# VH-VL binders against Cytochrome c oxidase assembly factor 8 (COA8), part 24

Target 1, 167 residues: Cytochrome c oxidase assembly factor 8 (COA8), of Homo sapiens (Human) (q96il0)
Amino acid sequence: APERGAERRDTAPSGVSRFCPPRKSCHDWIGPPDKYSNLRPVHFYIPENESPLEQKLRKLRQETQEWNQQFWANQNLTFSKEKEEFIHSRLKTKGLGLRTESGQKATLNAEEMADFYKEFLSKNFQKHMYYNRDWYKRNFAITFFMGKVALERIWNKLKQKQKKRSN

## First folded at step 6 (VH-VL)

Design s24 (from na38 with heavy chain T106E; framework fv_ebronucimab)
Fold by ESMFold2-Fast, scan of step 6:
Structure s24 (fold): chain C 167 residues (1-167), chain A 122 residues (1-122), chain B 111 residues (1-111)
Amino acid sequence: as target 1 above (167 residues)
Amino acid sequence: EVQLVESGGGLVQPGRSLRLSCAASGFTFEDYAMNWVRQAPGKGLEWVSGISWNSGDISYADSVQGRFTISRDNGKNSLYLQMNSLRAEDTALYFCAKDSRYFLGEGHFDVWGQGTMVTVSS
Amino acid sequence: QSELTQPRSVSGSPGQSVTISCTGSSSNIGAGYDVHWYQQHPGKAPKLLISGNSERPSGVPDRFSGSKSGNTASLTISGLQAEDEADYYCQSYDYSLSGWVFGTGTDVTVL
């Protein structure tokens, strides 16, 4: 498919379609790296007594994972496409074909490729800056809710202790 | 029933202020980013401002930056747009639109209000 | 503010297919952001028609389909009907603006 964004979003939240974690697992499961994003998807464990706060944290983490997977899948695809275009352009300029005498794909040396990497990094600098900003905002919210969930669990333990003493 | 109802529009003179409100019902308001979109008479849609589920991320169109302030009150299921230093070019029907996501940037607008008309004229 | 470029108008006869293009830039569609489509009848609020490049919301007929390649997205209406006469807007996110951009809008006329 020429567009991976929709495909990425469709498969990422299920996790199970890509790998099958052990049944009765009591923790999150991490899968193999995605071919397009090169990121490991997380299958989120849902406890029987998930609190509203725990559910919100899980949903924030799931949405952030989908966003992150889509960003890197698209970025890696763009890198690969532009790299091939650069190589093709340089070979054409030199009067060379796209294939060697052995039928293999023709390539450029490291010195020539350095020009591409410099241009690609420069071109994508602003995009990566905005990605980092959005990552920070998402991570701040997730970290805050992780703290709230931890406090909720401590409070629940204290309540259980008092209830046992009352009995 | 899922719906958004805008209010607060009217006729105002240039340089004055208006505060728009959007009342949400039928869904968990605090779980979604919210947006304001405007449409000048006979013209196309223009995104004005957006706010994430917890107000942690807020963005504005360049045309309103520094003049408009978006805010939300999750306890009241309400979205607001404070419009200051109004100009004739701000004349438009203002729509409240629900995002499909918590955060700005990857969702779509799945629920729209009917809009409230703002006319800036001397 | 940047707008996504759409043709001003497209026309067809009942039963024909029409396609509306939506062209963006490297900071929005070209950056890999999804394209969404909205239909607006005169005097009414916009209605979501296509989400995530090609997904149809519940209640939207199969006649409507979307696609995206590079910095351009397309909305195709097959089996054109009188009720399809409306304005159509594409939408994407622009990271450099930290906000949404809408298309210039296309008026579909059914002859």
Scores: ipSAE 0.522, ipTM 0.796, lowest interface PAE 2.0, mean pLDDT 86

Design s25 (from na38 with heavy chain G107D; framework fv_ebronucimab)
Fold by ESMFold2-Fast, scan of step 6:
Structure s25 (fold): chain C 167 residues (1-167), chain A 122 residues (1-122), chain B 111 residues (1-111)
Amino acid sequence: as target 1 above (167 residues)
Amino acid sequence: EVQLVESGGGLVQPGRSLRLSCAASGFTFEDYAMNWVRQAPGKGLEWVSGISWNSGDISYADSVQGRFTISRDNGKNSLYLQMNSLRAEDTALYFCAKDSRYFLGTDHFDVWGQGTMVTVSS
Amino acid sequence: QSELTQPRSVSGSPGQSVTISCTGSSSNIGAGYDVHWYQQHPGKAPKLLISGNSERPSGVPDRFSGSKSGNTASLTISGLQAEDEADYYCQSYDYSLSGWVFGTGTDVTVL
């Protein structure tokens, strides 16, 4: 963590390193799953002549991706932490140590772990419901702007064809 | 420069209505969620209401739900708060605050106005 | 109605360090939502001091730092100066309220 602070920062305002998608035609690129969220990030291609509508759509998608990444990274971390605490608590109640005779981590049987999963899902049900609600709100807005961008591109193509045919 | 200017506050009797306005300048108003935050004299901050960039998402504090209505006019770079059925407990300095994002609930308030004072008393 | 809990006041002498805690619940800080901090001088509007648990906006000295663990966030002011005498508020989002919740506020007194 201290080493990360000592490393040279990216010069771009967004902190994003310069890169090109795997193909010669520059398009959005999908990366490998994030270590914490387990979600694949989209690296957005920014055309040099990006319209205001295209920029707004891209920013809406970027904000939604960041929100989604944060949610799942936190959820996965919370799950791992609470799972470890549950196992330690149950082992203590049984008067057992955290390690077996062979030096392996002591574990609970499937029936006891089922209790943890039920408790975790019940505890997080409201949180997941609110996540889904916000996910749909964000996707509705993105879909609406995708439509606006599509109409703009169709209109621009028609204008270009008319101009060429007139000449 | 980036600024928010509130107006419309004043002295009003309990049970009556008042409408607050917030004029935004120096940034693209339509790209950000907007919020109202109040502070009673000598007390702490209380979030009142928020509205997303396109008015597609609106939320209220329980204490004002059903009495206050938030709205925005992106063409006029303005935010509004219609306050109905006012109570003595609504007496506060009302701040307009800009979110750093399009949607509600994911980030901080980076710009605040100076506030407009609302006093609900006989 | 719901508030994040902060100490009413903290005090220190110039050059010392003070820490302000901000404790939430399972529906806000405990749910993993970021904590933001605001500084308010008497008669002035609040000003953003820390965003996203630990990020400093342009112009905020590095002697201000933030952290978060579980359902509690902390703001630390090192090298305390007279200008730091103000009210400090934490803020987080609460999914059950579908809204923002602020801390009860902490009055920082210098000497």
Scores: ipSAE 0.426, ipTM 0.774, lowest interface PAE 2.7, mean pLDDT 86

Design s26 (from na38 with heavy chain S100G; framework fv_ebronucimab)
Fold by ESMFold2-Fast, scan of step 6:
Structure s26 (fold): chain C 167 residues (1-167), chain A 122 residues (1-122), chain B 111 residues (1-111)
Amino acid sequence: as target 1 above (167 residues)
Amino acid sequence: EVQLVESGGGLVQPGRSLRLSCAASGFTFEDYAMNWVRQAPGKGLEWVSGISWNSGDISYADSVQGRFTISRDNGKNSLYLQMNSLRAEDTALYFCAKDGRYFLGTGHFDVWGQGTMVTVSS
Amino acid sequence: QSELTQPRSVSGSPGQSVTISCTGSSSNIGAGYDVHWYQQHPGKAPKLLISGNSERPSGVPDRFSGSKSGNTASLTISGLQAEDEADYYCQSYDYSLSGWVFGTGTDVTVL
């Protein structure tokens, strides 16, 4: 029987950074870059009197961040894996070992790596096009709700000014 | 409870049109992408069409492109599929399905209706 | 039409583990798109079983698990039970089709 705790499926990193903002923070906090996606996560501040519209905007921004983190984590892992496979293949074709005499990982020069970058970019062109399309759709929606939240805040501010003037 | 109920299916002759409806309840309909998925008798699932929360993004399977039109009415919590130029190959149980991700959708469908049967035959 | 390839049927005895493969191409699973899994009992609508390669929705037992490697995804049912006898479908996005694709479906039989 397999070891119950010894082997488990590896999944691509997802979600928000483990780093937490200071407990009494009143603003969104930007964390360090994620190991796999290289993106800095935003930890969203939740005000005590968050409106339903503000909650909708925050949830949309959080989901978009998770989607973006997942995409780039997967892309970076794929890039790294294919880069190593390419280097290994080219070194084997030249009759060279994977390691130098000093024990360092053998690498190809920039001119040799140009072939890999061209192939990788060409192969992933359509994937990046669809990512950009979805990124624009997501940012359109975020901008739309940002506008609605701004209008709500302006209206509430005007109502409060009117109340203060009556006192 | 979260529920989707399809209606409008029936027996129709080839070349005619039919409009399917899907009534949503128990969730904020306007916050989710919606989809139509069909299943021919004894066959597998086939995605037909999808529509974003605001109708700003709409897509169709190649088999129905130009013949079917997806639409939604967020004020009525309803999804529609207008099916024109029906063919025998369109015979299937048509499901309404809700995207599982809040707002922008990822394509996993967390809630499905019971389906409405469309039979295209002379 | 279904675009992802699944075995037609898989069988096992109660308490055993079975695995269903879902093989795509470079335009869908191979492009890095997530795989979702659905369970369909005869005469019923499909039910979401696994989302985003490995996430279990509320109410789905821990014995269902998903994984993905390269252009292939897998659904594993551990501790197989009579109630698991159903059709199973995988799903992913395909950029060449600009839409969603389902697997051919797998009939799970509990012997």
Scores: ipSAE 0.249, ipTM 0.686, lowest interface PAE 4.2, mean pLDDT 84

Design s27 (from na38 with heavy chain S100Y; framework fv_ebronucimab)
Fold by ESMFold2-Fast, scan of step 6:
Structure s27 (fold): chain C 167 residues (1-167), chain A 122 residues (1-122), chain B 111 residues (1-111)
Amino acid sequence: as target 1 above (167 residues)
Amino acid sequence: EVQLVESGGGLVQPGRSLRLSCAASGFTFEDYAMNWVRQAPGKGLEWVSGISWNSGDISYADSVQGRFTISRDNGKNSLYLQMNSLRAEDTALYFCAKDYRYFLGTGHFDVWGQGTMVTVSS
Amino acid sequence: QSELTQPRSVSGSPGQSVTISCTGSSSNIGAGYDVHWYQQHPGKAPKLLISGNSERPSGVPDRFSGSKSGNTASLTISGLQAEDEADYYCQSYDYSLSGWVFGTGTDVTVL
């Protein structure tokens, strides 16, 4: 059951939620875990005088977070769907109903479920390896731009120091 | 507006060469992987080649490997496809396409050009 | 196989729902790779319609939905409208080819 989305529409203009960080925060804020991806979102602080390079770094970090959130939400939903389909298929093969006499959802034992988990992990191994490779590539890019931002800030500080001594 | 414009297509004899260009505008070209996708008349889409944001990672479809060369010039916001040893089966409309994700070649093509027609015939 | 398999055509009346299947193999959809969908109107460039199996890009109506199970992905168009008459292509990654593969394409006709 979704616990966050019902009260606030994601695309609503100027929409406000109690789950949003304080507006006047001077720091990044970490939110609660997303129900589908199980990852904690980071809400980035935007400085008033953000440089183009600082903006590029922030956007790269935000885009990477979105990509990561979408990947895991998709993966978790696919896992849940295929798990239910596997259970229903196996129960049908055994001639069992999908519900118990008490109306509860019928389940398979741990040994039977182990077959599903092994097959799911094996089947998705290549996809997960591709994800890991891309995750590292993105973090290398983030590190590169962090370095560029740091150099820009050092250079600007040196320029300001020279300007102050000239006055 | 975000836009991709292809050029360089035309009629060419089998065994000859042709170079396609794609001009990008409205987005930070150097931050995205770029791709070429083709479509033969009355047929479906076929991915041809891809290049990473910094040209460090390049890939080709088996059908064009060794004959085509993808390249980019980030200073000119341009993508290129050098096509050598052209065959009749290379006849197609060639689209330039942008990958959706920053710095990552994920195969999600969110921006496409209108295409440039390449006809390989005697 | 180098391409994903789709039906040649699907038809429906305005307001109805139609579903397009996209069947792959163990080296692409069966390996767990996500499926993307494109819409192409006659004489125009393709447009990204669904990304990552079921996610809609900004500007795509919610009557378009995607799903995936095993070796097969599906695109469902609910509340079919005349403007939906177009060709639809699925796409995934194939690790044996080390590249992206498209479906054979499906033409949707609105009767």
Scores: ipSAE 0.098, ipTM 0.676, lowest interface PAE 6.0, mean pLDDT 83

Design s28 (from na38 with heavy chain S100P; framework fv_ebronucimab)
Fold by ESMFold2-Fast, scan of step 6:
Structure s28 (fold): chain C 167 residues (1-167), chain A 122 residues (1-122), chain B 111 residues (1-111)
Amino acid sequence: as target 1 above (167 residues)
Amino acid sequence: EVQLVESGGGLVQPGRSLRLSCAASGFTFEDYAMNWVRQAPGKGLEWVSGISWNSGDISYADSVQGRFTISRDNGKNSLYLQMNSLRAEDTALYFCAKDPRYFLGTGHFDVWGQGTMVTVSS
Amino acid sequence: QSELTQPRSVSGSPGQSVTISCTGSSSNIGAGYDVHWYQQHPGKAPKLLISGNSERPSGVPDRFSGSKSGNTASLTISGLQAEDEADYYCQSYDYSLSGWVFGTGTDVTVL
């Protein structure tokens, strides 16, 4: 029933770069930066004896990662699109073409680009503030569950110790 | 089978209170964000309120802010909407809707109840 | 509060195609949030028709398709059938409201 599973049966075949070693050395793996978000994804290792609590922590982390990736992919797309529009508009105002005489993309100097960066940041300030609020809410829940998982593991160690004593 | 069943609707006078319930079955209720959506007779859908899986995130439509309170009891697989200071404009069929996500804002409403009718009239 | 704008009604004959637009603002569709579509027959609860701009849930015919560009999303119904006569609503998330916004709704009539 997990709607947020990172992998489906049809998307399961991974390349060598996503290979998980034999059980004894398997752990979470950090991938290369995503093409759109420029963030490195965490590929979660799923142990065969994963507890319900551990499963829930993993799913919370996976959903948060997908949300974070989507936000930054969109933000980067918007930035790139508006940047190109700004450059084209300024070059047209100056009576310049989009390419130099050598065939390279025409660019603006640092002072001119500073106007764009300032405007972009101020325009997106409120959106970024709401992003940070949601980021904190998600991380609070994840941190709380990390604590619950840690307590479960301590409890399991204590149970194993008592069993060893009685046997 | 996944089901949502709303209850608690009825005829109520302006200024009074009413509490709606939504009973969930067939899925792990505590794993999903839940929402209330209303529809006035012959009108469109209006989102009312939403609550994340752990009640850590709660939001309301401006039209009900300060008057309605959403809550959930994960141990009872139930969602609630406490409606205070009711107005004629609150007359609507109230739907309970499930999100396939833990948190608000990144999902959609994949399962809906049949709704419970609230009529605010003298 | 802000709402997504849809045409009041669209109509077509059996076998034709109809398209329903859904226009938002910079705080919802324009902010990159996905658009979802719901179908509602008279007297029934809404049913999820399209999620995440273009994904069909199991059981939804491929005659239904969705797309999104800029501040506008579209739902296209090809090979229109009598049973497609219903109200259609788009939905997106609005970060400034910290909540969901629905479209004004479109009544589809099959003549």
Scores: ipSAE 0.611, ipTM 0.829, lowest interface PAE 1.4, mean pLDDT 86

Design s29 (from na38 with heavy chain Y102W; framework fv_ebronucimab)
Fold by ESMFold2-Fast, scan of step 6:
Structure s29 (fold): chain C 167 residues (1-167), chain A 122 residues (1-122), chain B 111 residues (1-111)
Amino acid sequence: as target 1 above (167 residues)
Amino acid sequence: EVQLVESGGGLVQPGRSLRLSCAASGFTFEDYAMNWVRQAPGKGLEWVSGISWNSGDISYADSVQGRFTISRDNGKNSLYLQMNSLRAEDTALYFCAKDSRWFLGTGHFDVWGQGTMVTVSS
Amino acid sequence: QSELTQPRSVSGSPGQSVTISCTGSSSNIGAGYDVHWYQQHPGKAPKLLISGNSERPSGVPDRFSGSKSGNTASLTISGLQAEDEADYYCQSYDYSLSGWVFGTGTDVTVL
């Protein structure tokens, strides 16, 4: 089929990092950190004979990775935005410019920045608590399906041994 | 055919109880979170309660917390809502809605039932 | 805040474009949760119109489009048609409520 025409694309904060797994890899591959979330994405290897149960587990892990990357991409962008806003606000209050004589970004001292960090952590505490709760729920489900896949693989090996013995 | 069918609605007096049921067919019920959404006559949609695929995560709207209990039976492809201490403001059409994901919070509601009417009046 | 804010009504003529806004808070849309849109005709169950901010389900015309910026999402209906006359609801997840929140709803009138 001919190449697709220009399409409107969603510009999510967690825009995908560009990476490719090694050719003919038989294992999962870990990519470079995403520029927004700072998390390393896992590219899952899909075996030729993936069972429906194995597909379920892989999709659950992929969904959890997307959720996790989205959360941290948004958290990191919010932190950076609010930090810059705080610095600009404080410099403006002092009657100082945004850049030094040398053209570098003007900075605040450690005491001034401590106020920002305390404020940011305080207002985001509940958000992080809910994130941890949801993370544990997802890991419980992943562990459950990992157990099911392990049992299926054991059963398949037993069937394979039986088949080989019949010949 | 993917389908959700609600039942159990009716006319009840304030302070009494009702149990709603939702029968699912045409998809693997145990793989998805399920939700109850209500709509008072002439009003907007209000999420009531949700339950994850294995009942490991259950949440309620503040307006029904402590009065309503959501549950599911994956062996029967059924979702339930036990409504206790009913109030006039609980009068609404109650929809069963299928989540697109296993867990609450990351999906959307891709399949809806036609709803069952609950009227709380003296 | 327990609801997402939408305009009560929006109107347009056939062939025009209309946009419906959906404004949330720091615990839902502002926290980065996706926004979904549902269309409801009188006497019918809601139907999924847009998922994940901008994705159209199979069978939804390309006249419908969604977008999200900050704590506000928008649904745009281009080439407005008579059958688009319906109620439209946005939806997002709220982590502080541990539950879903719907918009106040918008009545679209085609004249």
Scores: ipSAE 0.000, ipTM 0.599, lowest interface PAE 11.7, mean pLDDT 84

